Miniprotein binders against Peptidase M20 domain-containing protein C757.05c. Designs and how they scored, part 9

Target 1, 375 residues: Peptidase M20 domain-containing protein C757.05c, of Schizosaccharomyces pombe (o74916)
Amino acid sequence: GPLNFGYLSWGQHSILEQDSVQLISHQSLLPAGDNLISLHKSLVEIESLGGNEVNVSDFLKSYLESKGLTVELQRVSSNPTVRDNVYAYLGSQRNTKVVLTSHIDTVNPFLPYYIEGDKIHGRGSCDAKSSVAAQIFAMLELMSEGKVQEGDLSLLFVVGEEIDGIGMKTVANKLNADWEVAIFGEPTENKLGVGHKGNFRFDVYAHGKACHSGYPQEGFSAIEFLLRQCVKLMDTDLPKSKLLGPSTINIGTIEGGAAANILAAEAKAEVFIRVAEDIETIRDIAEDLFDTEHSEIKVIQYSPPQYLDYDIPGMDTVVLAYATDIPYLSDRKMKIYLFGPGSIREAHGPNEYVTFSQLFEGLNGYKRMVMYNLR

## First folded at step 10 (miniprotein)

Design h6K (from h01 with E6K)
Fold by ESMFold2-Fast, scan of step 10:
Structure h6K (fold): chain B 375 residues (1-375), chain A 89 residues (1-89)
Amino acid sequence: as target 1 above (375 residues)
Amino acid sequence: DKVEIKVTYNGRTYEYYFETPEKAIRFIKMLLRRIAKRGAKEVTITVTSEDPEELERLAEEIKEALEKLGYKSVEITVEGNKVTITAKE
C-alpha cells in the first residue's frame, strides 16, 4: 500500500514552546460566524476522534442549513455511538457536476485549539478540518457571487478515513449520488496530488506431461511453456503514467521440474507488477498469457493505482506518499483531484498546525478548481 | 517511444507509449475489449506518430476493433502527426 509519514523529529522543544501560548476555548458548539477562520476554529474545537464524530456531523448539518443548503445525514453506524456522513447541496438536485469532499474524523489524541504567530494548532487543524473549512467557504463565496446554482456543486464530509474508510465505503455503496468531478481535501501544501502505483501480484501454475527428454514429442514441458509466456509478458508494453513512470514487471521466483533428462510436468512462477495505470487492462494481458489450456493464475494482490487529475493551469503538483479515501470512489468514472492546505508532515503529531495564509490560499484554490470544472 | 496513444472514456484520459506499432496494436485491442466490458458508451482515442503511413494503419486497426466491439459510429480525424478516433454506441 502507500506509506504514511511518521513523526521522526518530535522532541522536548515543542512541549516547552506550548507553555508560552495562550489557550483558546475548546467547548464552542455554536454555529461559526461568517468567516473562514471562525468556522475552522469551531470545527477544530469540536472533538471528532475516529468513532466519535457525532458532534461535528451535527454541527455541520446545522451550520450548512443555516447558510441555505439542503443537508442529508447518511447513517454509517449507530453503536456504540452514532456516526453520520454529511452531504449538502443546493435545492433538490442531489446529483451535482462537482463535489468537494473531506473527512471529519481525526487521529488520537485530541489536542486543544490555540494560535501561535501565524500557526493555528489543534488536532485536525491541518488533517483535515482545514480542507473542510476551506471547501465550505469556497461554496459559500461562489453562492454569494452567483457563480453556482442547483446541480453544480455539493459538499460531502465523511467519517472514519483515519481508521478503515467506513464513511466513504458507505457513500460508495449507499448514498446513490453521482458526480463528474470529485475534489478531495487532504494536506498537500495547496498543490495538486498526482498519485501512486498500484500492485498486481499473481502466481502462475503451468502443467505439462513428463517424458524422456530424448523424445520430447511424447510430452510437454511445463518449464518451457512458462518461460516462453513469461518472456512474452516481459516483452509487452504495459500502461505507464507520465507522472508515476512505467509499470514494472518482476518475475520474483521460478521453479519446476525433477531432473535435466525429464520434461517438467509442473512449473510455477511468482509475478509482481507495479501498476502505473489501468490495472484491469494489465490483468487482461496476464489472463491472455497465463489463463490457458496449459496454465492458470492465482491472484494474490490486486490494488489499482491512484492516478489523479492535475490538469488545472497554473497550479503546482506534488507526489504524495500517503493513503486517502480516493480508492473507494476510483471505480466511478469521474475526474478526481486531491488538494488541500497544510502539510501532511505536520499531521498526526503533537504539534499539528495549519497557517492562516495556507487556509486562505486553500479557499482560493478550491474556488479556482470548482470554476475550472464548471467552465 | 515511437507511438503515443491517448484513450479517453468515462471522463478520464490514459496515456500509453510504445516502441513499435505492433506492440501498440496488440495492447489497444486488449484495452478496447476491457473498455467495452466496462460499458463505456463513448471512447476517444488519439494516436501520435512521426510516421504518416503507420499512423493510417493504426487508425484503421483501431476503427476495425471498435466496430467489432459494437460501436456503431466511428469517426476518424487526421491532423498532422496525430489521428483522433471517436466511437459511440
Scores: ipSAE 0.000, ipTM 0.397, lowest interface PAE 11.1, mean pLDDT 84

Design h6Y (from h01 with E6Y)
Fold by ESMFold2-Fast, scan of step 10:
Structure h6Y (fold): chain B 375 residues (1-375), chain A 89 residues (1-89)
Amino acid sequence: as target 1 above (375 residues)
Amino acid sequence: DKVEIYVTYNGRTYEYYFETPEKAIRFIKMLLRRIAKRGAKEVTITVTSEDPEELERLAEEIKEALEKLGYKSVEITVEGNKVTITAKE
């Protein structure tokens, strides 16, 4: 430590922090007052609707280079417009232990930057330029404090998350950089994302043979068959997650038959399972019950659950109900965290905002997560 | 018999229930591959079954799966109808 007799170091600040911060500020592309709020404002004021991210990518390259970082622009596409991911690190070591990553595209329509009370409004002010700004200043402060070195930490900002994930898909297939830990930024109210349940939706079509209900031996009831198989499904133990809870089964609709005195020739059910763990085993169970001589299954939706790391001491956790770019890196052997300022409930709407306190709490959260993973 | 499996790694516990040991075995092998991909250095698995022969078979198959995934230390503790398997890299 930099402690001397009669000198106090507050928090995690370096004894030389003021000099380092002044040098960083002097090299800034922003006017006097270069700070978290000024960077966030600059990012939000640059329109970066999905497909039109070139100006924000160019801004980030110039800004990060002005702070002493090595920056790469990874070409994602050139037509109809140039689209680049931004990858930044210290020195020449492209592989780092930790990467902080967020998307830089926003949804339509563009909304102007303005402040009202404690709220900072604008398109992308919450989703996800709040995370981008907080992650950048986490790196800049850790650099100023002497807490990160070449090979420790990188920044990755991607295009196209809100549409098709093309930016992160291009990273997964072509960036050729490796990490042990990835920290994804999204509005999580500054809580660690635990994960979210997967979706398995299918339709069941059951086939019988109509006949007079007084002589049921002459036919086969599609309704009776389907009901009995649905009861067996509801009585089956499905995989459960302590954090995500149980897998849940919903028979959303059931229909069939013609009249009370006629065995049903046809019946249909719509089934929706929220998958807590192991979608493959759940599909096997469904096929055993419903892919039979008397019925077939039509899969409508099949997406596995996402589980995240949340082992940072003293940080709150949250179960999430929205999709991210995480699946594109889920095949890699690395720890994956999801954390960021603001609420997803305020994103995509006409009144999107993040608060000043949420931005500063997010910055401190990212610093904490990075230092924990570099321990 | 109903098979209950609890898997703990990285500070969290997963709970699984199966009516047959065959389904339980298939499931747990898939889960352990996922856990290994996550880089978990230590995994604890608790299996409960009322059938002692099924419990012994489940424990052995779980141990073999863990060893094949690169866990060097695999310890088994038996208490009544419950087996706890702790694996470390």
Scores: ipSAE 0.011, ipTM 0.298, lowest interface PAE 9.5, mean pLDDT 84

Design h9F (from h01 with Y9F)
Fold by ESMFold2-Fast, scan of step 10:
Structure h9F (fold): chain B 375 residues (1-375), chain A 89 residues (1-89)
Amino acid sequence: as target 1 above (375 residues)
Amino acid sequence: DKVEIEVTFNGRTYEYYFETPEKAIRFIKMLLRRIAKRGAKEVTITVTSEDPEELERLAEEIKEALEKLGYKSVEITVEGNKVTITAKE
């Protein structure tokens, strides 16, 4: 009989167009707010600038309870506004083998939700409401597939990551829930974070006694003292990590003195160390060199390096340059992963976005990570 | 990396890598003073080097530093290119 050439239509759609058709089809089958994209939209449209997270916490409690999860709001603070962490699990077992966790606060200013091409824009659309939405749907899909039971998996969403970590600090000290594995959501371009160096920044103030440079025995040079101690620091081998590389020392500024013919009474240096290993010992080295009869230090930044698990087969890895809430759980004997959709370079800026494909890849990544740790 | 040192105290393990044994000795002496100051009752140090003379020198320097810091028992175990030093208060 006559042949139909309908096959010509099958090769005309791009992967992006196929994904868009799938998203539209998925949305048409589910109530508004009951798919990955509509959940992400709802989260981004709720303003949750640091200190003003109450509405997003309340939304998450209601949403997750509507899906059959047990939900706890952990009070972090009540004044000037209520701030709650959200902890959700199946049934009555508060301790789970795996927790998926992300922060729900965003940096200022608020940016409205809008879509342009493949990009979903808005404050927190990438950092970190992309991770929140993907983690929730990973849980919901694993539940619907019968792949998780009571005690297997929980969700933890925290306030205050972008400012002082108060949400996760409150979890560490007061939640009284235990996990074997934590999977932190942050923009990693859907790659496993292997770790990041710590930051140790301090200022050194050196003190001498001014005198005529022709009679140096009558005084003490703050500049000469500071230079000698800085050279000792620069000649110190700080430990290096096989994974993160070397610790690095930078004397960013050095200043002092009044004139070439006067011994310097005062001198100052700004020092920045990128820490690969053991920040406490590096601080003790700095204090031995600079906290003396002739000098003192002022610590400006002190954050330890973080080492993460990345043992999931077939997943790409990345070394990260930004701080997370991970340090607040680092004293616990647990596996810690860092993974999430979007790029940190697009976060905090005026054009923050995540793509549709990154959201779905993130969801699939979280499902894979959970199942690997429940094997 | 010519010398690798692992230090375990208070349930955590820290890894260090050095280009020379002289730099390793200087750093470890500082680290051990900090560990003792923080009240660690037990510390385990594993030194890895392909040079047996460097291993012997490093082990002796570490043992002396631990004894000077007041650890009551310092035990050394040698296995291939590794030396493990366990110190207890």
Scores: ipSAE 0.000, ipTM 0.319, lowest interface PAE 12.7, mean pLDDT 84

Design h9R (from h01 with Y9R)
Fold by ESMFold2-Fast, scan of step 10:
Structure h9R (fold): chain B 375 residues (1-375), chain A 89 residues (1-89)
Amino acid sequence: as target 1 above (375 residues)
Amino acid sequence: DKVEIEVTRNGRTYEYYFETPEKAIRFIKMLLRRIAKRGAKEVTITVTSEDPEELERLAEEIKEALEKLGYKSVEITVEGNKVTITAKE
């Protein structure tokens, strides 16, 4: 049965404090896959750096099949290494109302699993194997409670999120499974993401005609032209989102010219706009200013803002400042949530971790989100 | 933020929020010129403001801009603190 958490009592400490420490320590000693903590440990201990996810995909297939789920490996690539997405569901019904989805690849370098106090360290322990483990146990607990049946809920774990999104791109184009609701796992501190700003990054190349600066009528300054157009851009009132805040303009670099006494023949600027609303209109503004007889624009990145569903009662919300795999499914008519244990601020660094309490809260959050969407 | 503007074109809705009505009208006039240049045949604009006098002024300026850009049918619907303007070729 379930542990009687309030039964344990240890000296001067509160029953709750001592019981939580002892319970967590005991759970971490159980064999791989028997509980949330042991599953999370197994996942973190399997190295799955971007491009080398085969071992974690194979582990997940075997583990989920051992729990009674039907599991498909979707081939993303075979060369130079085999890379597979993992799709799991009950019975034979591939389409489900709700899918829980997270990425299984991690960033370099690999970091070993270890526990320090209430923190579980390791590469991917937070981003995003915390979400993977919590989502799997949400599914398993809902199954054991009789709250989900064939067609209700599936699990989707994808490769390549941290590099180029190839896993989810392959899902979008070739999996041929449909959902009404997708719940994406990422470190959101167990709060519902309301959205994140888009990215519009471009280079401007301005062209002039060199001449003696004492006779500027005989040439055209690429620097003067570029500076004036950049000022016009910076003076443009961009739309502000109540959910995401303002769109921001950053001219990250500016360069050009040869000497103080020569009109500049060439100039270049790199521009990065964090887009709160309507990337299409912002691109039109940029093209009007920089796609001229004296300049051209080269688009480097063009990713629209993402607005998410956060309509679940009793759950806190957060505005996010990082990119996800959500854009690859954004053209589908479905509800999309973003939620997961841990903080993105602790991800990618040398001391990546998630806490025990964040993992259990994440599990409970996913169960709540699934049940709300199956109501 | 005193003014909220939604623009719907080609089945997609875009939301804009402005600190002042003056910023809102400058932006929307520029946006509408670009929408027309791109060949949008139908556009719907919803303006929300807590100031009824400013709401009426904004709606009239948007209507005039749309008519100037060649939209032949411009309908205005008022509901509380919200005005919806639908323009068609």
Scores: ipSAE 0.012, ipTM 0.489, lowest interface PAE 7.8, mean pLDDT 85

Design h9W (from h01 with Y9W)
Fold by ESMFold2-Fast, scan of step 10:
Formats: C-alpha cells, sequence, structure tokens
Structure h9W (fold): chain B 375 residues (1-375), chain A 89 residues (1-89)
C-alpha cells in the first residue's frame, strides 16, 4: 500500500458551521452535478418513489458515464414502468474488491427540495440519496487522487428497498458480479452499524394419549412432554453476540389438556426467540427438541440477525433498529459495512432532512472505509 | 464450570457460553457441521476453560470433528487456559 504521509480526510470537520453552510450553499448554485451538494440536489429533485425510479436511474447512468465510468443498467422489471439497478465501475473489470451501494427509491409522499439554515430538506434527502451522493463523490475524488484503479471500486444503486427489496434480490440472483467488501449506505449518523437481533417465532404441537391419571403407564401426557422439552430449551445456552448481547427465549403461551384427572392428549406452546447470532444453529436446537415422535414445530417467523463489520479504526459504532437490503447479500463470503449521513429518526416523516456537515462527513467516511479495505 | 467458545468464520466471530462441557461439545459439533456445509475454507475456534482436563478433552473432540468434515489442516495452539484450533481445507 502507499505511504499515508499526506492523508487529509479530516479537513472538512475543522470548518466552522456558519462558514461551511455559506460555502456549501454557494456550491448548490453551480451547474448540476459539479460538486457533492449540486449532485445531491439533482438526485433529491428527481422524484423516485418506490415503483417509479426510471428517471433517477437514467440520470445516474448519464452522470456517471460523463465522469468516465462504465455503467450498466440491470433490468429489474418493465411493467408497468421500467425499473433498473445502476452498476458502475472503471474500465472493463466488472468484479471489484469493494462496492459502495445504496438504494435510490424513496417512500411516499414526495417532498420538495429546500434549504433552511444548515438543513437540506426533501424526500430522500436523508434516506438514502445522501448516501448515494456521498458514495459517488468518494469514488470521483479517489479517482482524481489516483488512489483507485480498475478492479478496486464499484458503485451499485438499487431500486425497491423501501417496499420489497426487489432491486437487491435481482442483484443477488442475476448481476453476476463479485466483491470482497460491500459498504451499504443508510442514515447511521456517520457511525458504523453493528447490527440488531433477529426473530425466530415458532409454535410447538405435542401429542399424547389420554388415560386415567392414577394409571399414567396406560397413556402419555402431551403436557408433561412439552413442559420437559420447554425446560430443556430454556436451559440451553444460545449463541451470544459481543455487540448485541444474549439471545433471549420467551414461551409466550402454553395450553393443553382437558381435566386434572386425565393425562393430556394434546398440548401447544408459542415460542419467541430474539436471536443475537446464528439463527440456523438455534433452529437446529429447536428442531432437535420439538420435531420428535411426540411433537412438531410450525415456523411463524424466521429473520436472521444483521451482524456487520465495524473494524475501521477511529470510527464510532451504533446499534440499528431498522431493516436494510443487507440480508439479500448476507450469504456471500464478504465483509459488510453499513454507514451513512443523516439520522433514520428524520427519515420517512414530513420534515426529512440531512445537514451539510453530515454530507461532507459521509463523503470522508466512505473514502476512509474504501482506502482501509484497499490497503 | 463455565466453558467459553469463540468461532470465527467468513470474517465474523461468534461467542458461545456453556455451563457444562457436555452441552459445549454437542453444540459445537452441530455448528461445525453447518459451517462445513456452507463451504467455509477456514475456521478458527478458541476454547477457554479453567479445567485443564476439560480443555484437552474439548480440543480433541473439536479436532476429530473438523477432520471428519474434511478439513485437511487442523492446527492446535495451547496458551494458558485457552486452546486455539485453526482448520483449513
Amino acid sequence: as target 1 above (375 residues)
Amino acid sequence: DKVEIEVTWNGRTYEYYFETPEKAIRFIKMLLRRIAKRGAKEVTITVTSEDPEELERLAEEIKEALEKLGYKSVEITVEGNKVTITAKE
């Protein structure tokens, strides 16, 4: 790797807020796409509500090609409207070590672009066109600095994250491009996302044979069997995450039997496990205990924990409480980061915004993450 | 007695805590079978126990399980109350 004697990624944070707002506001008056703020403005002003992303995909293709990148539009659907993912890279090498990726669709309703003080308002200004703009300028600045070459870095912008994940599902199944590192953009307040617990909910149905309780050898208690298996589950040490803490087990309901003096022929329990990590092993444990000669399991919910990489020196971390497109790539052998400007608390509401300083900090953060993974 | 197991594969580290070595060995054998089926080329397992006999027994069981799953290189490093087992295809 190159010697890092001249690394100046911290310059932006030294600017006084009022001075930076004035500078950035001036930059927004330049031709569309000439700088971070004008690109962000162009993206926000293009309506791209879920299902209607064609205009922003077309804009990105033209913009990125004008900057010297090779651009592919991956068709996700054609009816009722054309929907395309955008994949961009240097030269002819489609596989890159690092991909920067974000979604380009927004939630309803559309909100117009406007600036008020240090805040840039508009639908998607935070979620996730802030990340899109910052990732694009990370690529462009690293190119101009001679720090990335063909095969190092690509950009992937997907449709449909806010609805059903169709864009990233299409990438996972059909794009046929490989990466060692994926950096997902979402509002994380420019902190590395570490993950959140998953959900594993299932029902257990136990079967016995009714008989007089004074002669229990003539039957089999579904209740006794179910209780003993539930105790074994509760006594089982489940996988623990350093970051998310322990997995938790809750037996929310238990029912069965007919009368105190009759062995129970049937019993049922509802079980909810909050999964810190390794949902597949937890399911194997549950199936070993409850998928038996005397019982069966019905899976109601099966959502794995999102466990992310956060090993970039000097960057803060945050536990997340929202869903992303990451699960669609989680089975791949790669490092996955989640990082982006703005707060999810300001997304989806009537007053969605990102600040000028958050956009520049986001740009700097993406540059740092890319360079660290290319070292 | 508390047994701690860390398993690193596909760039992620997983922590497991067990009250008995019997629970630990049953769980780890199931986990290793799953990891192998997912095609992991390298797995690192760190076992921590205050009981040296438990530690030796757990390390031997894990090594045997990894070898049976097709890992060609299984290296064991002992350091105090910890054993690190690195398996490569």
Scores: ipSAE 0.005, ipTM 0.380, lowest interface PAE 10.7, mean pLDDT 85

Design k01 (from h01 with K23M M30F)
Fold by ESMFold2-Fast, scan of step 10:
Structure k01 (fold): chain B 375 residues (1-375), chain A 89 residues (1-89)
Amino acid sequence: as target 1 above (375 residues)
Amino acid sequence: DKVEIEVTYNGRTYEYYFETPEMAIRFIKFLLRRIAKRGAKEVTITVTSEDPEELERLAEEIKEALEKLGYKSVEITVEGNKVTITAKE
């Protein structure tokens, strides 16, 4: 038969919020790391700005070992500062059916931990230490309940997601651990991500030959050339996704020329395409239009769209507008989920927060996702 | 109008959806060029559209593109609002 767990509503109603605040106020007085809220507090209070994650990695190793897990620190870099991914599992079996994974680095600037009403503020309180804390307690509770054993579930916490993805790139290339299912933590408002659009950003530099505009046959306008190519790009319909929506083309900046009476010798455009489908063909189109005798293209970002698994019954879904570390594992034969507490709309700003109810709903969501994939 | 295009090569099927069929042709031509570069000996393309004139136009443009890419045999089959184009080296 199917496993039966008590699940709370994914909706946030006032009665649940009032009950959660009372329960959490009591729990927040317990020793650090002994419950979900105190673990989250410990993580948020440890500054781990991208590039300087050593203290949070060391904390996680000690904490997880104290809970009976085998823990590995995977060295990503050691100069100027040590940077380690954290990989934890039960016993000696390194390969597990399911891995729960999140990033432990945060964006600048550091913001202190504080509570205001039902909101827990601090840098990384939402993105993504909320997911880290919830995933850890999902594993600890499933262990305590006898529902996971060696080979079932692991935890993977990576550095550098907010900068260049170096942590997950190092996992993909060197960790030598295999999973059938990966559950990525990011603020999704406790909804399953169905996918996210890719990003294709490039700069175009067009070259002409300046001359008197009354004698255009003596030169070549970089501006006219660039504008005509940009119009051809805008007149190209890109494939849309039934789930992700349309691909969009934005020419964010355009500049060039010296004066109205001089053919432009140079022109530049910055182009940003949000890709719903087939980034490779879109790149071929861009190269055809902009890598010419009169122009060159410089690719700034090239991240393909991701379609995710969302086949867990009864869970709400959401389309995401932001990118994750998922592309670094997308070539592996595995199921990939994206789910976590909090809203990305509150991340990176001066008032970053997650609510108490979102943390507990996130914990319950991760437990549900793990058990579904171990059925 | 929107057009739906299925492309099958090397045992895999890819689905594409476009809002503006006349503007989709540029994308389709680059897609076919990429498929040819990957060495696909056989390609099947299914175009579905509610507009019969657009369906005919797209089918002919796709056939011409496939022939230019070196496919020797290009067969077109019409079935209602759907056209299937099978290309072989």
Scores: ipSAE 0.141, ipTM 0.660, lowest interface PAE 5.9, mean pLDDT 86

Design k02 (from h01 with M30W R33K)
Fold by ESMFold2-Fast, scan of step 10:
Structure k02 (fold): chain B 375 residues (1-375), chain A 89 residues (1-89)
Amino acid sequence: as target 1 above (375 residues)
Amino acid sequence: DKVEIEVTYNGRTYEYYFETPEKAIRFIKWLLKRIAKRGAKEVTITVTSEDPEELERLAEEIKEALEKLGYKSVEITVEGNKVTITAKE
């Protein structure tokens, strides 16, 4: 307003700058003069909404090459916009014992970068450019300290996680690089993820024979059949996991029939099961109940629960309620960790943020995880 | 969890937890039918319960179910609060 005093604003700005300088001074700086906070800022300021990640991929290629890494851009798609995964390693050895990996796409809408107290705001500041920045500086600091050499560690940054997983699917099918350990970055509050439930989603179509409801023996109700089978499913004790909790059943929609006085010729239900254990047995239960003379099942989604490695000494653990790119690599014989700065509760919202302390804790966490797996 | 059941077949192990022995029995009898239908030649079931009377009843019910499904060799080993049942064609 008209009563605003510049010297008061200067005082506030200087305090925030002093706090930022104090935090930065606790980070090891490379000879180039870059730091964790400035890299994170650069990443967040580059808009990389799902489907439009080209600028952040190009930035990462140039940045990582400037630090002495060999960098490959893996083409995921060219139309309507170029989309590239970024794969970086030391020297010529493409296969490494450990890979640090995160996604570089963000959800809509774009939110500008700004600092408020201890919080760094912006779209992707938490999910997952916090992990990207921390993983990059883990690599750079370990290189500077002489703790990693060719074949030890690589970086993999993928597009399209927030929509359809196309980036990691392309890695799984076409990158032709192998690892013994993958460390996935996502907001886990700097705790090791122990796992997340799987998804089994299917539609049931039931078929009957319409007739006058006063003479039900002349027909067959698709609605009555479907309801009875759904009740049998809900009465079934599904497998439980001590780590992930119970499997849950949701009949999301149910529809059918024409009128109260007519037996229903057709009925449909949409079923979503969050799978804690044994997806194959749950599928068999569903097929036994719904793949019958009077009904058929259409599978929409079938992904098993993911159990992760969390055997790093001195690190806390957490059970996760959200999906990741991990399923696309889960069939490989490797250790898989999930760890990253920030809270998923702050992701995707209008006030997305990560704290300065979470970024530095994340960096130190990735360094510990890498060194443990190279021991 | 009052009853814990671990089932191993075709080289994989599956864990189940139930609030009551009655729910455990209903589920395991259904599961064993499905396992047999898939042609599993060997099945190992481990039951854990703090109630020795319920543990004995569960072991007997499972043994009977396996025998009815055509498993010719059914061996039971009891150790503390656990019973292990190994069935072979």
Scores: ipSAE 0.000, ipTM 0.370, lowest interface PAE 10.7, mean pLDDT 84

Design k06 (from h01 with F27W M30L)
Fold by ESMFold2-Fast, scan of step 10:
Structure k06 (fold): chain B 375 residues (1-375), chain A 89 residues (1-89)
Amino acid sequence: as target 1 above (375 residues)
Amino acid sequence: DKVEIEVTYNGRTYEYYFETPEKAIRWIKLLLRRIAKRGAKEVTITVTSEDPEELERLAEEIKEALEKLGYKSVEITVEGNKVTITAKE
């Protein structure tokens, strides 16, 4: 059936036709803030590859101030480039009941903005500038409708999600603002995320003693030791989550040794566990297997599984297979939702896109989520 | 077969869900070994299963594991499809 665009009521019947696409393309040349599509275009056209977000942060500050919001730039770093989170709210009340939040950094390489049929292409067009644009217009429309007041709703846009979470880590430690509800934007196909598995990534370094392989009693094989411990880990039955399914164990790399006729003095493995439940017991097992007289463990990532709120009537749900910035706020006593336009399957690739219908549906979804939590 | 296990020790409660009794037994034996290393003086384990024969087998295996770990007082309470095992030094 026909696309359902909340803003384009007079054009909805012909939205998929070539002339309608050309009209929308011309409309996207309007100054940012005239409509959802022109704002999304402005955001996508500003390159904001991880580490180089300064121009999009500056744009958002000016744009949001022009709409009557109070805006703070939170300095995350200054060298080699300035990196700022953007925090916006009504009036002087910094603490709000609900915050809408998304990341503004994108992955490499930059891809230009263009429209093809019902698809809007460009780096970050889906992940996550679709969410940013939809969240901003949710705020602006609720303001114009008189449905939000000072203390009700804020916007938070962060740097560095795609690499190390530095933006949200800085928020968690230094922003000093409190919320009862956070709505995170990521491509979820406009469905409520029910949760995602945690990450337990570690490196193992094993140590042996080299000797002639014909006389193995004279030494100790680091490779044999490491392989046996890895097999024990892989054979461990892990409990599953009712919502998230099973935990998974992956030995991503394994390396070591010098030659076939020499016992290996050194070996290394990289291990990644997607944790559905009980990260503490899984860590205890890993430490027992790999923190020994013959090996040590170096923890790279340790984040528990995230269980999200999805209690909004009439909205579809989805289990997510990717990590977000949610863990950095998960120790706070608040409701956390995850929702946004587009598919993560289209992100990070050479043909990243979001559709016009997904953007408008996302905007309407954020408005519904905000109003439900302000009821 | 759905098996639910709740374990309480050192003031914290942990909930587990398993597809089979065999997986539940393997996990609980690993956990009890870890509990022993942490020096817990009291452990309470609640097992829920729709199969009464499996519930009885699970309770007995858990009791044996707790006794082997040095808990001298092990009490079992049966209530419908639930068994609660309380172990003390």
Scores: ipSAE 0.011, ipTM 0.432, lowest interface PAE 9.3, mean pLDDT 85

